# VHH binders against Putative methyltransferase YMR310C, part 4

Target 1, 317 residues: Putative methyltransferase YMR310C, of Saccharomyces cerevisiae (q04867)
Amino acid sequence: MSSTRKFKKVEKPLSQTRHYSLCIPTTLVSDCRNLSQITHKVYQVAKFASLFNVSEVVILEDNSQVDATKKKISTAKLILALLQYFVTPPYLRNTVFNEKFRPYLTAASKLPRLSTLPFTRYQKQDHGRYREGLTIKMQKPTLARKKIGKVFKQTKYINIGKSKALALQSQLVPINARVTIDTITRKIVSPQEAYGDFTGLDSQYGYYTRIASSFTDLFMKGPLKEGYTQSVYVPLTTRDTSIPELSSLPTAETNPHILLVFSTWDTLARAFKLDQDQFVDCQGPQEFFDAQLPCPVSNSDVADAIPMTLTTLSTVF

## First folded at step 4 (VHH; framework vhh_sonelokimab_d1)

Design g6 (from g0 with F101Y)
Fold by ESMFold2-Fast, scan of step 4:
Structure g6 (fold): chain B 317 residues (1-317), chain A 124 residues (1-124)
Amino acid sequence: as target 1 above (317 residues)
Amino acid sequence: DVQLVESGGGLVQPGGSLRLSCAASGFTFSNYAVGWFRQAPGKEREFIGAISWSGKSTYYAVSEKGRFTISRDNSKNTLYLQMNSLRPEDTAVYYCAAQRYTYGSLKPSGYDYWGQGTLVTVSS
């Protein structure tokens, strides 16, 4: 063959930027005495996750903790509800959160809106063209004469917080989905297309949220088809002398999606031990990490560690 | 006894293709991240790529991206390396490797189980 050849150029419809997922332990609220203190800590996490364009916040559940809320809801579910509340537009709060959750959200309602969220930041610039919505089920689905035995789980109607639901021009989409809508064309658009920012997933209002109920779920479950490019341990204390040697964070890869696990080694070891029946030959959590970051202070609260870590990473990536 | 046995190596002309296989035995193959490495004469061992225990995620070294494909068949306890557009500089002993523990990372760290290697020679 000749020294050169022609081939068809492949276009990528979406550009990717550097992406972070934050894993936070339920122990972040273990020193809180009431709902207001828990709400404040989770608010700080949400604020910095939004400020640094974090794609995902994962809550690693530690069921060995005393539930500081002393409520019927688990600590992990409370943190999840609060994180979701802080990225939900005010006009959708009553639709997204049923009455069961309202007592847990009273302190959150008094805190300032996150100014760095796309629907807060771009409202005036776009003259209201783009708006966040929740897809809602059709009110009276008629079954076809043929008995299908299935309920319609798709809809063309989106609640955008106005007196009437917006009808999509030509498409059916799953119900109960968080979407961004172009109110002029009546089409669902990605947040990247609407606002020029890539935060969370294409169907989220901001960062995505989930609970990892086990150590394994942290790495094996998630919204990303291709998973994390790197998993990085971020120590909250320098006092643990039993930490195995882990590599330092490598130089940036193209379009990385990095999982940052904020924890103490003791908390990770407990979570790992609960999976021991599934990991008969595994010696510890280190087998699931690609790197470790240095602890900048002798002890850190998760909310304080997040901005320190993400600022430090800006010098590497 | 954990064993990894590579096969499929041999002599191939430049521009040709080869598929290497790695047969795993003595452990629950489906629970382990596995990868391919190679070592050319007089050179250091280099990472080619790795595949997660589930097969859902793969990671490749930049120099091999687009030419080499890693896949696995958990029902056959076998790891594969498909090599296309082979060049003389691809001449090396190819090794498969598995992480010691279940559900490990995809990077060239934590690999404790190694095959004996299979020689690939790219020459006219």
Scores: ipSAE 0.020, ipTM 0.205, lowest interface PAE 4.8, mean pLDDT 76

Design g7 (from g0 with F101W)
Fold by ESMFold2-Fast, scan of step 4:
Structure g7 (fold): chain B 317 residues (1-317), chain A 124 residues (1-124)
Amino acid sequence: as target 1 above (317 residues)
Amino acid sequence: DVQLVESGGGLVQPGGSLRLSCAASGFTFSNYAVGWFRQAPGKEREFIGAISWSGKSTYYAVSEKGRFTISRDNSKNTLYLQMNSLRPEDTAVYYCAAQRWTYGSLKPSGYDYWGQGTLVTVSS
């Protein structure tokens, strides 16, 4: 019965014992021939990242000649836009994504919304207390027009997908940010207060997304102040490496955050070599990993490898 | 409060050895890259070497490679510098430093937290 309800209002448990970030390569879509195929593969990544409450999806950019020949939009930026689209509420999609991105989102608009995220469900009468919003520069056209010569980076107005913007009771917040709003108190609330542990990071509604343009950026430019507690290589093809097989994972104490790197060894070795001057005395990318998992499926699609890996980690460790 | 406390410094004769320790507290040590720096009288602070958050990767200044070894024990929240074949020109205040793994590198830049230093004097 509860699984058939249109809106699940009961809070989930507030903590996960482990948090996961997924690193996926841009080569994920190399065998795709059109936008619809690219969109479907990225949709499957988004679906499973949401299902397993993943905190972050990192796109490791392949600095190959193929990406360099694209004049319109890079593969990494396309994957980023699609991942962001799938965690954006339907009523905010036209506001979050400008006209220039719409040609790339046509196939995505036809796919089912991710039912695992409560704010992505399409329900006309779901006017629950908490609602997803986008902070906007100014929605009310009166006094704001008298200040048009000055750039204001803070606002009290939130687009919540209704005819009128909601005015915050007492808060000023940065513009162009995704927020959860309490529609009764007119205050920004945490995702934990609104959704329980559906959110992987305290300030994000669904998974966080970023591009790593280099091997160093993967490890150095994450959203976590203290970085990842462990990094684990997840091979997409069977390869011999000097990385030990995973025997155990960290406990719930210290809230461990594990980076799972889905790749081939060749791709990682190539990326590492481009940054070699930063890693004197390192022999290769293996020195940046605590463990490796067995290849989930030899020559697997990364979208298929993700649920296999996350299921194994949730049941075995 | 984040704190790094160096120990193990002192007077040693040329050709001798010392092991410096750096005890970390107030942060999750295993999530930080950590390194050693020194400052000799009349010289700028110079980088000696660094070790990654996991202990798997090390990076040394070329001039110190082979004489100095950096290691860490994440279970004890402690960084070590093993110094061998010490020379009078190694006389300096030795500092440990830490940087967040999500930014910076194992090179000399990007260190946010610093200890107060420990004096090493190499003299006959």
Scores: ipSAE 0.011, ipTM 0.339, lowest interface PAE 8.7, mean pLDDT 75

Design g9 (from g0 with L106I)
Fold by ESMFold2-Fast, scan of step 4:
Structure g9 (fold): chain B 317 residues (1-317), chain A 124 residues (1-124)
Amino acid sequence: as target 1 above (317 residues)
Amino acid sequence: DVQLVESGGGLVQPGGSLRLSCAASGFTFSNYAVGWFRQAPGKEREFIGAISWSGKSTYYAVSEKGRFTISRDNSKNTLYLQMNSLRPEDTAVYYCAAQRFTYGSIKPSGYDYWGQGTLVTVSS
């Protein structure tokens, strides 16, 4: 990218060589009694994912548990909305989230912003050059309605939280997408160009988030072209003595992207069996993991296990 | 040095069969999960299937299951892909790949060691 010399030098974080994705089960909120408790647990996940520059949080859907919320929304979709909320700047809040989601975000609105997110941390240093935005529909339809029934799914307008939308200089982009923009050149830039190469993902301003509705989706789908270099089981309990033994995580020499799966073996085995017709030749979920880490604390809560695991990995490898 | 060398590619008519081989050297082949990938011009690289280090477990992409069979011979350090009922859409460069770590998983990702590929053309 070209920098003009009209603003103070922006300090960028050091390039990250080891990248993580976190898989969390929907059961992380099964012991919660209300929306506030659910929100607090998801906030802790978001906080630590941001603190450790995690590239992705993937929610593994577990339909065997009683729904932890009394609202008419799935637990997975609620966790997804909360995770997305915590990486959304306040000025985009009402535009990113439909009115139907707002009752689920009331507790989240009272929590502090994540101070370790790049656009929060470096905003003061760049004099407002780079901003997070949301691409919005073209709001100036032709009065003549010349082509009824044709939907334009592209736009040049970005909501950057100011009184007027910013018009891109020379490009059309898909609507309803989160982008980072250079307000001087009026061009979309990667978050890495704006804030530094800290996540290893070209298009993300914090962690990416998705729902894995099946065991297969956990490994086959994701934001990375080449997928995960290694998948690692992180047990949340030492109670199940029937779990297969997996090797310890070896030290990686190349630029790895590691999927850390926080779960119980029973939850994984159940998910695997739901996809059994796709795995008739496989011996079990263990065939999809490269290593296992020690249980951080017996009967660990997911939110507690995450920082313990990431801290250990940051000091050992 | 780890080396994977594919062979057996070529021109075949629609409905025909081909067997690809991958010769491994420079590492203990029997300790690694290995798989097949392909890439057609202008398309992204696509997972075909994988086989565990022991040969006891296999995993196939849904679109290829039933037409393609993966096998290995650990005594010969060789991986095979048997392709049946070939279609013009199967035209691609086929790559052999080995998992990053000893006793690694058969998932569609996590491959560090790659061959240079062998071209398969399905044309009438």
Scores: ipSAE 0.262, ipTM 0.696, lowest interface PAE 3.4, mean pLDDT 79

